# VH-VL binders against q9vpl3: the designs that were tried, part 281

Target 1, 224 residues: q9vpl3
Amino acid sequence: RGKINIQRPKAPHYERARVVAVTQPKYPELPKAKSCFKTRAERTQQQQENPYNEIIAREVRNWLDHSRLVAFFHLSSITADDIFRVRVQLHKQNLHLKSYGSKIIEQAVKNTRYEAIVPLFHSNHCIVFSPDPEKTAALLRIVRRVPQMVLLGGIVEETMLSRNQLVAYAQMPGLHAVQAQLVQTLSQAPGHLIQQLQAHQNSFVQVLDVHAKNQMNEETPKST
Key: E = the ipSAE of ESMFold2; O = the ipSAE of OpenDDE; V2 = 0.75 times the mean of E and O plus 0.25 times the DockQ between their complexes.

## First folded at step 10 (VH-VL)

Design C75 (framework fv_imvotamab_arm2; at its last look DockQ between E and O 0.02; V2 from the best seeds 0.00; counts 0 for: pae O 13.1 > 2, placed apart)
Fold by OpenDDE, look of step 10:
Structure C75 (fold): chain C 224 residues (1-224), chain A 120 residues (1-120), chain B 112 residues (1-112)
Amino acid sequence: as target 1 above (224 residues)
Amino acid sequence: EVQLVQSGAEVKKPGESLKISCKGSGYSFDSYWIGWVRQMPGKGLEWMGIIYPSDSYTTYSPSFQGQVTISADKSITTAYLQWSSLKASDTAMYYCARIDYGDYFGFDYWGQGTLVTVSS
Amino acid sequence: DIVMTQTPLSSPVTLGQPASISCRSSQSLVHSYGDTYLSWLQQRPGQPPRLLIYKISNRFSGVPDRFSGSGAGTDFTLKISRVEAEDVGVYYCMQATQFPYTFGGGTKVEIK
């Protein structure tokens, strides 16, 4: 009786092989341990399905609706500690620094007058809210000391302003409402406003020069 | 004329504390950022961090975060770099430099450097 | 962190001949404001660094016209049209577009 070669078992009879093939427990492939890092696509999908996003979006809308001053910033490699420091400084002036995901912002402003801000939120950004448009100058003074914060534009008295327009507004004497109207009148070309809000199209040097020339307080960098 | 004058060379032992200085003159000290740069012997330049003297706002390179402290005294137009406990690996030339974010976005004026030697 | 890579490491040059140094960044140095904050520094032997070029191609005050900078995005070049004896030293590129600021490894310019 030939020693059963346990190392090379003879293939079972065709019929048996078929039965074995059908009866082999299909173990569900253990989900490949999804790398702890959800792909961008997965993150995006999860964000879309999260009812919490609606709540946050409402919060954003509430801030937008109740703020007379809104400023949009890009954050360039800022640390949590630095953000905290800036937040404290802003808070002392009744300025509220918030950060939201791009999708949340998109959801919040969808079909609203604020929809135009969506393109500003493609990277790490933050928003500063204030009920007081007179705090524009204070805001700019504080953020000029923070090179990690790049001003993109804002909304003052329901008027969308470019970076340069915000700077100009902060320096204008008189009633803020009149100032806002004046800036709006000067910027009446919708196409021009959109272009100016595109941070990549404007010379930083020109903006800084305006800041330097109009710097009223020595506590702010002249050239930032 | 814009000048940054740094304190003299230091020879220290491991574990000792050290504070070196950079005095600015010829410009509004409070209005410009000061940065510190390390250069190890025979090596390149390393950005350590920066400070705004007006309010002493600081930001550090991650590599130097917690390793050094940058400070300033605007009343005497001086910036400082300090160690609580020196290591042999801290042996290097340290430069302070002014940063102009308005025009240059770079170090436009440099101190003469402070050589720090840490040896047992 | 943005990695700045300089080439060559050493550039032996004959007096009066041109020199060229390359600097590459690991990512675009175009800032959100639209400018590119790339600088070139010169460090002569035994001296502190000196600013030569800022924002890619602008000569700093007192810098001779034989120095020129060019480039865009991630590739930058410093050129010396005619190398003089005083140009001996190590040259560094620096990015100030993103924290932490970072330097290239340096290029040593020597006279043959």
Scores: ipSAE 0.000, ipTM 0.486, lowest interface PAE 13.1, mean pLDDT 82
Fold by ESMFold2, look of step 10:
Structure C75 (fold): chain C 224 residues (1-224), chain A 120 residues (1-120), chain B 112 residues (1-112)
Amino acid sequence: as target 1 above (224 residues)
Amino acid sequence: EVQLVQSGAEVKKPGESLKISCKGSGYSFDSYWIGWVRQMPGKGLEWMGIIYPSDSYTTYSPSFQGQVTISADKSITTAYLQWSSLKASDTAMYYCARIDYGDYFGFDYWGQGTLVTVSS
Amino acid sequence: DIVMTQTPLSSPVTLGQPASISCRSSQSLVHSYGDTYLSWLQQRPGQPPRLLIYKISNRFSGVPDRFSGSGAGTDFTLKISRVEAEDVGVYYCMQATQFPYTFGGGTKVEIK
């Protein structure tokens, strides 16, 4: 049964390919009967990853719980040096650029009001966290120069906002006074906002997948 | 800008207790894991465990479970490594380091180290 | 536990010449997300370790471009294209793919 033909630790590429397929974004909830068909290597890796993934999810929950501004972006291919330069610019504005796997995001927001953000993470992404919702305009200004980062939407004051709503929020002149009114108005229909974010993401992800090497050719929202 | 500053060298006798510290500055201390790493004289590096200062959640390497206590006080941005009863074999350099799972996925900044010497 | 084996143990190098350090893991370091959480640390004499390379090949901020990382699966390499006097010290590979985190035994780079 394979052990003589394939030594368990010396064929990692084959076993890892099977494990990678299990973690792909299609999210099959495996039936209990199908769990007995997983290889020994896949079972061992999943057992080791569950408690480790919970540690990372704890970090994600902390960022979500302590950030009044959260912005979601699709991230096309970018060098480590380029993303670091963007991270430095964002950090100067108290904006924190992070990336987490979609399974980690799903685990972090399970049984919370933010569970609806999971579909935004179908592909390569990044998230910007900040305790200060006034920094939305600065965020959009910085990202305007970074075509690899495509805004999908966000959360302001615990309320989901579509891309267009977030851009509109950033352009308001009396930001502090208007923020409470805008968030209160938008919180009346949070379920519909989630559907708008999902539709927006699907459209941009489809375009980006087809033209990944050709750069995004979409107009950046004007902010400032 | 990110800095981890550890407490000074310690000389102790076997059986004594000890608590060494690691103070973080220049970043959101609560939002990053702090790990502890041992380096015995003339030897390599050993991971001891990690703590999340926001809620003090800890996990230990199996080799150190029950041998040390890792703690943090987020109000003064400080993490701690503590022994209830030191042994001569605890003589080593101890480092704290920050962990960023949302970026580098590893120890991106290190403290200067605390030398602990345990002898009669 | 994943065992990390480094070679050579010592690498005397002439100034301005390249150096190459090998790290081999007992298991694949590819995490379920497809990334490989292998990093390289530098420990200069009398100093704490510092992050040099993360995720196999990405240079940390402030790390000179003469440092490069490569590899896949279980075999990884750190290269210094032109060794300078400030590069003396001990280099460690480290995996963060699973607990417990483990380090290689170290490679001492020195000027001959």
Scores: ipSAE 0.549, ipTM 0.817, lowest interface PAE 2.3, mean pLDDT 79
ESMFold2 (binder alone), look of step 10: mean pLDDT 92; pTM 0.941

Design D60 (framework fv_anetumab; at its last look DockQ between E and O 0.28; V2 from the best seeds 0.64)
Fold by ESMFold2, look of step 10:
Structure D60 (fold): chain C 224 residues (1-224), chain A 121 residues (1-121), chain B 111 residues (1-111)
Amino acid sequence: as target 1 above (224 residues)
Amino acid sequence: QVELVQSGAEVKKPGESLKISCKGSGYSFTDYWIGWVRQAPGKGLEWMGIIWPGDSYTRYSPSFQGQVTISADKSISTAYLQWSSLKASDTAMYYCARDEGIYESYYFDYWGQGTLVTVSS
Amino acid sequence: DIALTQPASVSGSPGQSITISCTGTSSDVGGDNYVSWYQQHPGKAPKLMIYEVSNRPSGVSNRFSGSKSGNTASLTISGLQAEDEADYYCSSYTSSSTWYVFGGGTKLTVL
């Protein structure tokens, strides 16, 4: 083709290119024997490799449990210096850029509501965690300098969002954040939902009224 | 209230150096890209380049690469455009502007008042 | 790097609707790329009128609307007023090395 502009990666093109990633590091002292569980010695060595993955998987689960914003990206080849500079700029915004092996991610989200994200990590990737969902716009502004990072989607206030939904969330003047929280509570048991909905009734009515007024005024651009 | 205030007009001779400034206020200066746009007398707008003030990461339009230097001092919320050796063809109005876009969106929402640079013998 | 084509001038009478075109290629205006529009009165800085093809910033009259079809974006001004007399520029992303390309500008004259 040769007419495809590779300087600004378009999400559909990179989503269809799968990168075989080295999913986990191997220890230098790891035996040279084939990873086959035919002998007691080989079986014992394979068990040793698995406990390290569990420790890292718990770290990932802690990030997921304590981050109100999680964004998933496909990551093409990039220099260590370029990604380091981006990590520093993200960190200043309380945005934490991480990368984990796909097997560790599978282990971390096993038996959780996030199991659906596992296929995203079959290719090379990175994840951004933050306790601050209001920093989504800052994240998406910074990553414009990194065409190697292609947004796949994210999690905001425990709600899975597609790429387009996450971008739309970032542009909302505060309404979507409240709506995402209310949508999350609607997925729970009826009794629990009734109690949470009663606590949010005033906020929900106020959000709908603001949205209706903005629609009648044609447009209300975001602040800043 | 977001404001971009630029330095005053300049009259220079060819070969002289110049550094003009753009001070942002009313927003978090390091959270937004700042671009520079040239407008020659009676002509249209031309994008020159853009900077991320947090670490001074820059991108230049191919037409202006090597012609100017874009820099920033985040401690005083100021971006700069500078020439080491002015040419008569550098006579133009120069605007700084804040880019509000996210992800795949690129546009300037707030503009400075402009700095007129006149380069004549 | 890629020029966006606008008519040099357009005119209309008060109360009319007029449309300013901005034609590029599939790599800038076409496809999924966004277009923005700027108004510039003589001696003044540009002002954002439309972003992301059709969105209006706060404080921009609903008389201004944007659209695109194929490789051509359009700015439409309904209920033309004397204050609308200005130069209008479109802008689009082209590549990771060229984040912005402007059109040549259109002078709108209100008769």
Scores: ipSAE 0.709, ipTM 0.858, lowest interface PAE 1.2, mean pLDDT 79
Fold by OpenDDE, look of step 10:
Structure D60 (fold): chain C 224 residues (1-224), chain A 121 residues (1-121), chain B 111 residues (1-111)
Amino acid sequence: as target 1 above (224 residues)
Amino acid sequence: QVELVQSGAEVKKPGESLKISCKGSGYSFTDYWIGWVRQAPGKGLEWMGIIWPGDSYTRYSPSFQGQVTISADKSISTAYLQWSSLKASDTAMYYCARDEGIYESYYFDYWGQGTLVTVSS
Amino acid sequence: DIALTQPASVSGSPGQSITISCTGTSSDVGGDNYVSWYQQHPGKAPKLMIYEVSNRPSGVSNRFSGSKSGNTASLTISGLQAEDEADYYCSSYTSSSTWYVFGGGTKLTVL
């Protein structure tokens, strides 16, 4: 009677193996212990459904709608202290520095005229809001102290501006100054025209005088 | 009209302390950077440092770091440049100037009349 | 170290046009950093003549113009006048250290 090798049982006959395979109790897969860690998808979904995010998104929209100046900045390794300091300085100028999550921004501007700003918010960012577009220069003077604040662009009077355009806007003289300059330029134009016209007339008269003098000199008979 | 008025000429000995002033008027003093520029006799302009009077944030040229102190009193629209211990080599004209530039633009549009500092033994 | 190099001296006759160059050691002078020019008469404070490479402040004569090519900025004075005799300094901002740099200055003599 051959010692049944308990350590390596001979594979059952093909038919028996089939019966055993079919009759094996299918134990319900132990519910995969819900990993205490919510999947990224679950977290994202929960964030989307957060009523708090909706409130904040509304706030962002409100700021956008009531601001005549909006500037977008990238924040590169800035300390909380530095942010606070610049915020204080900005606030003194009625410039409001805010920071929001990218998802909140996306939610806030979805299906609005501001949707184009979403790509600007892929990294750490802050937004400065102001009711006064004339404060653009002030803003750009203040942020000089914080090299970690990199200007990305902005919105002025409902117009989206690139970084360069925003800087250019800030450098423009005020409307009144431009008007004054225009008036001055226009007021000087007639004088210049008159001078130019007179110069041509004078030149013409001079040429005629020279011609007349030359003719008179030719008509003086050499009294032999 | 924008004006920067500096304190009068100073004659000092080596080792003495000195504080010169620059008073701004005709504009919002706290809304513009103020820089200091040194000019040694017969030499060129040297940037020393700059201050934001609104909160006294200051930056120095590496050459002047630790050698001078720039400060401001916004209540009286005045910026200061000070030495703890003067050297003969500090003999120069010192100018304060307002920076009108924005963001990446940097230039001084208004200058003080200068303060002559003479350090002689 | 970023340095701005200017010629030590330039001369011209009245009515001529002269150009003062300012060359940076780095691309910063010709790049995003703006160049400014200052005029300084003897015993006087510097005066801003050009900012942001080519802009003139109010009150500055249109005889003064600025340009930039590569790492070299230029100040051009047209119709040279006796009153233009002065020292001229270029300046630039350097992003690396957030500091100002001045050129060595150019003495302009009007012959």
Scores: ipSAE 0.806, ipTM 0.904, lowest interface PAE 0.6, mean pLDDT 87
ESMFold2 (binder alone), look of step 10: mean pLDDT 90; pTM 0.934

Design D61 (framework fv_anetumab; at its last look DockQ between E and O 0.30; V2 from the best seeds 0.64)
Fold by OpenDDE, look of step 10:
Structure D61 (fold): chain C 224 residues (1-224), chain A 121 residues (1-121), chain B 111 residues (1-111)
Amino acid sequence: as target 1 above (224 residues)
Amino acid sequence: QVELVQSGAEVKKPGESLKISCKGSGYSFTDYWIGWVRQAPGKGLEWMGIIWPGDSYTRYSPSFQGQVTISADKSISTAYLQWSSLKASDTAMYYCARDEGIYESYYFDYWGQGTLVTVSS
Amino acid sequence: DIALTQPASVSGSPGQSITISCTGTSSDVGGDNYVSWYQQHPGKAPKLMIYEVSNRPSGVSNRFSGSKSGNTASLTISGLQAEDEADYYCSSYTSSSTWVVFGGGTKLTVL
């Protein structure tokens, strides 16, 4: 009677193996232990459903809707202290520096006229809001002290402007100044025209006088 | 009208300290950068640095970093340039000027009348 | 280091047009560079003549114009007058620098 090798049982006959394979209890796969750590996707989804984010998004929308000047900046390795200092200076000019997460911005501007700004917020950014578009120059003077604040563009009077356009806008004289210049230019135009007309007349008279004098000199018979 | 008025001429000896002033009027002093420019006798203009009077933030040229101190008193709309220890080489005309530039633009639209500093032993 | 090079002197006759050049050592002078020009009469403070390459401040004569090509900025004075005799300085800021640089100055003589 051959010692049953309990350590290495002989493989069952092929027919028995088939029966065993079919009759093996299929144990339900142990539920994959939900990793204690929410996947990045799950976290992102939870963040999207956060009522708090909705509130903040609404706030952002309110700022956008009530601001006549909006400027977008990239923040490159800026310290909290530097941000605070510039914020204080901006605040003195009724310029409001805010920072929001990209997701919040996306949520805030979704299906709005501002949706085009979303690509600007892929990195660390801040937004400056103002009710007064005339403060654009002031804004750009102040932010000059913080090289880490890089201007990306903005919105002025509901118009999206590139960086260069925003700078150009800031350099433009105010409407009143332009009007004043126009008035001045218009007021000077008649004087210049009169001068030019008079100059031509005077020149003509001079030429005629010279001609008359020459004719008179030719008609004076040399009294021999 | 925008005006920058500087303090009077100074005659000093080497090693002495000096503080000259520039008073701005006719505009919001805290809303514009103030710069200082040196001009040695018979030489060109040298940019020294600028200050934001609103919070006294300063930037210096490398050549003047640590050599001078730029400060401001916004309460009296005055900017200052000071030396702790004057050198003979500090003999020059010093101008303060308002920086009208924005963002990456730097230019001085209004200038003070200049302060002559003479350092002679 | 950013340096601006100007000719030491330029001369012209009344009524002529002259040009003063300002050449930067950095390639950035041709790009996001802001160039300004100042006029200085003897014993007087400098006066801004041109800012941002080609803009004239209020009160500056239209005889003064600015341009830029590559790394060289130019100040052109048309219809040269005796009163234009002065030192002229260019100034520039570059994005690579946190400070402003002046050119060496050009003495303009009206013959």
Scores: ipSAE 0.862, ipTM 0.941, lowest interface PAE 0.5, mean pLDDT 87
Fold by ESMFold2, look of step 10:
Structure D61 (fold): chain C 224 residues (1-224), chain A 121 residues (1-121), chain B 111 residues (1-111)
Amino acid sequence: as target 1 above (224 residues)
Amino acid sequence: QVELVQSGAEVKKPGESLKISCKGSGYSFTDYWIGWVRQAPGKGLEWMGIIWPGDSYTRYSPSFQGQVTISADKSISTAYLQWSSLKASDTAMYYCARDEGIYESYYFDYWGQGTLVTVSS
Amino acid sequence: DIALTQPASVSGSPGQSITISCTGTSSDVGGDNYVSWYQQHPGKAPKLMIYEVSNRPSGVSNRFSGSKSGNTASLTISGLQAEDEADYYCSSYTSSSTWVVFGGGTKLTVL
């Protein structure tokens, strides 16, 4: 929870700067074109290596390490007003909507257990962080108004979940006390299932039954 | 215990305005969508639209956009359906309902008792 | 055009099983899209019977089941009882994600 009010530094607005550059008044050319090219190339390379990227990448890693719920979305074109209103509604539920450059995400998760999320960021995306995994249903209820946010999957209690697994997790009320252990069971090989079954027999049977019903609805319709 | 309690029956004349209410209790009112459904006498159910009470974001069925206004007052856990000028064809039963669906799912788990609106000269 | 198609009426005797169909398109009923079913007794508000194709909410008898094949969803009531006599509506969301639609309704008569 202690990270929910931390604002990130304002990222460079390269697209805005490019628009401004094309609208700039005409002026006499002062340096040679080759000199300007070298300066532009050096500036671009320095921007990509600057400490600002490292600071932002550390912030992302900190969010990942301290959030018990992380949800990943593909994001298509949406107005700033619409996304802002959604961000406000999410924030009221301790859900923190963030956007970061794909290269910053790659840098943030390099050499961590979260490297598996990198393929999710090959396109436009956004991320929701929260210390409260019980807020997964609230998240998914709010984002219904934003068809531009397409759920890809998430991390719950340090375990990667697919889209369908995250939705199934959200629909399991009354089992939040064992959520971390259940998430591990859903993601683990059969060998670990026996230990968790003996520890949480009734809760696991109930949750597995709900999960199996959801998968049967999605994959094997009945006509009788 | 989730309850949706609607305002009482109304008898109106064409051209009059009307605002009917739906008060939610027993749950966090701003955490769920509220929808409105019309049922003309002897006819089926028609989805009119939904509202997110937290910021009053609304979405309407094309058949009802511009015909009614959906609003909410979250401080008293109440959603509203409003007409600026009633027509005889607005005679119907109007239900509010809580939409519990997440992500790609839409369904109404709790319904109000209905408000009968009669519009006649 | 956008409405989901249901039979106007179905009937059955006590103890029989009956099925009510709800036919749409690949944009509303077909594929991975969800369908819900509502029961409405005369003079009463609708009641949710099935959500997300086949899930029963708490308090709904296991005599009610839902399924889907292609662009047609089905509500099946086994062991038909007199209190099952009601109107039944299916509902779905379109692929354009702009609004919910109901089927035209099916009057179930228990003979």
Scores: ipSAE 0.657, ipTM 0.836, lowest interface PAE 1.4, mean pLDDT 79
ESMFold2 (binder alone), look of step 10: mean pLDDT 90; pTM 0.932

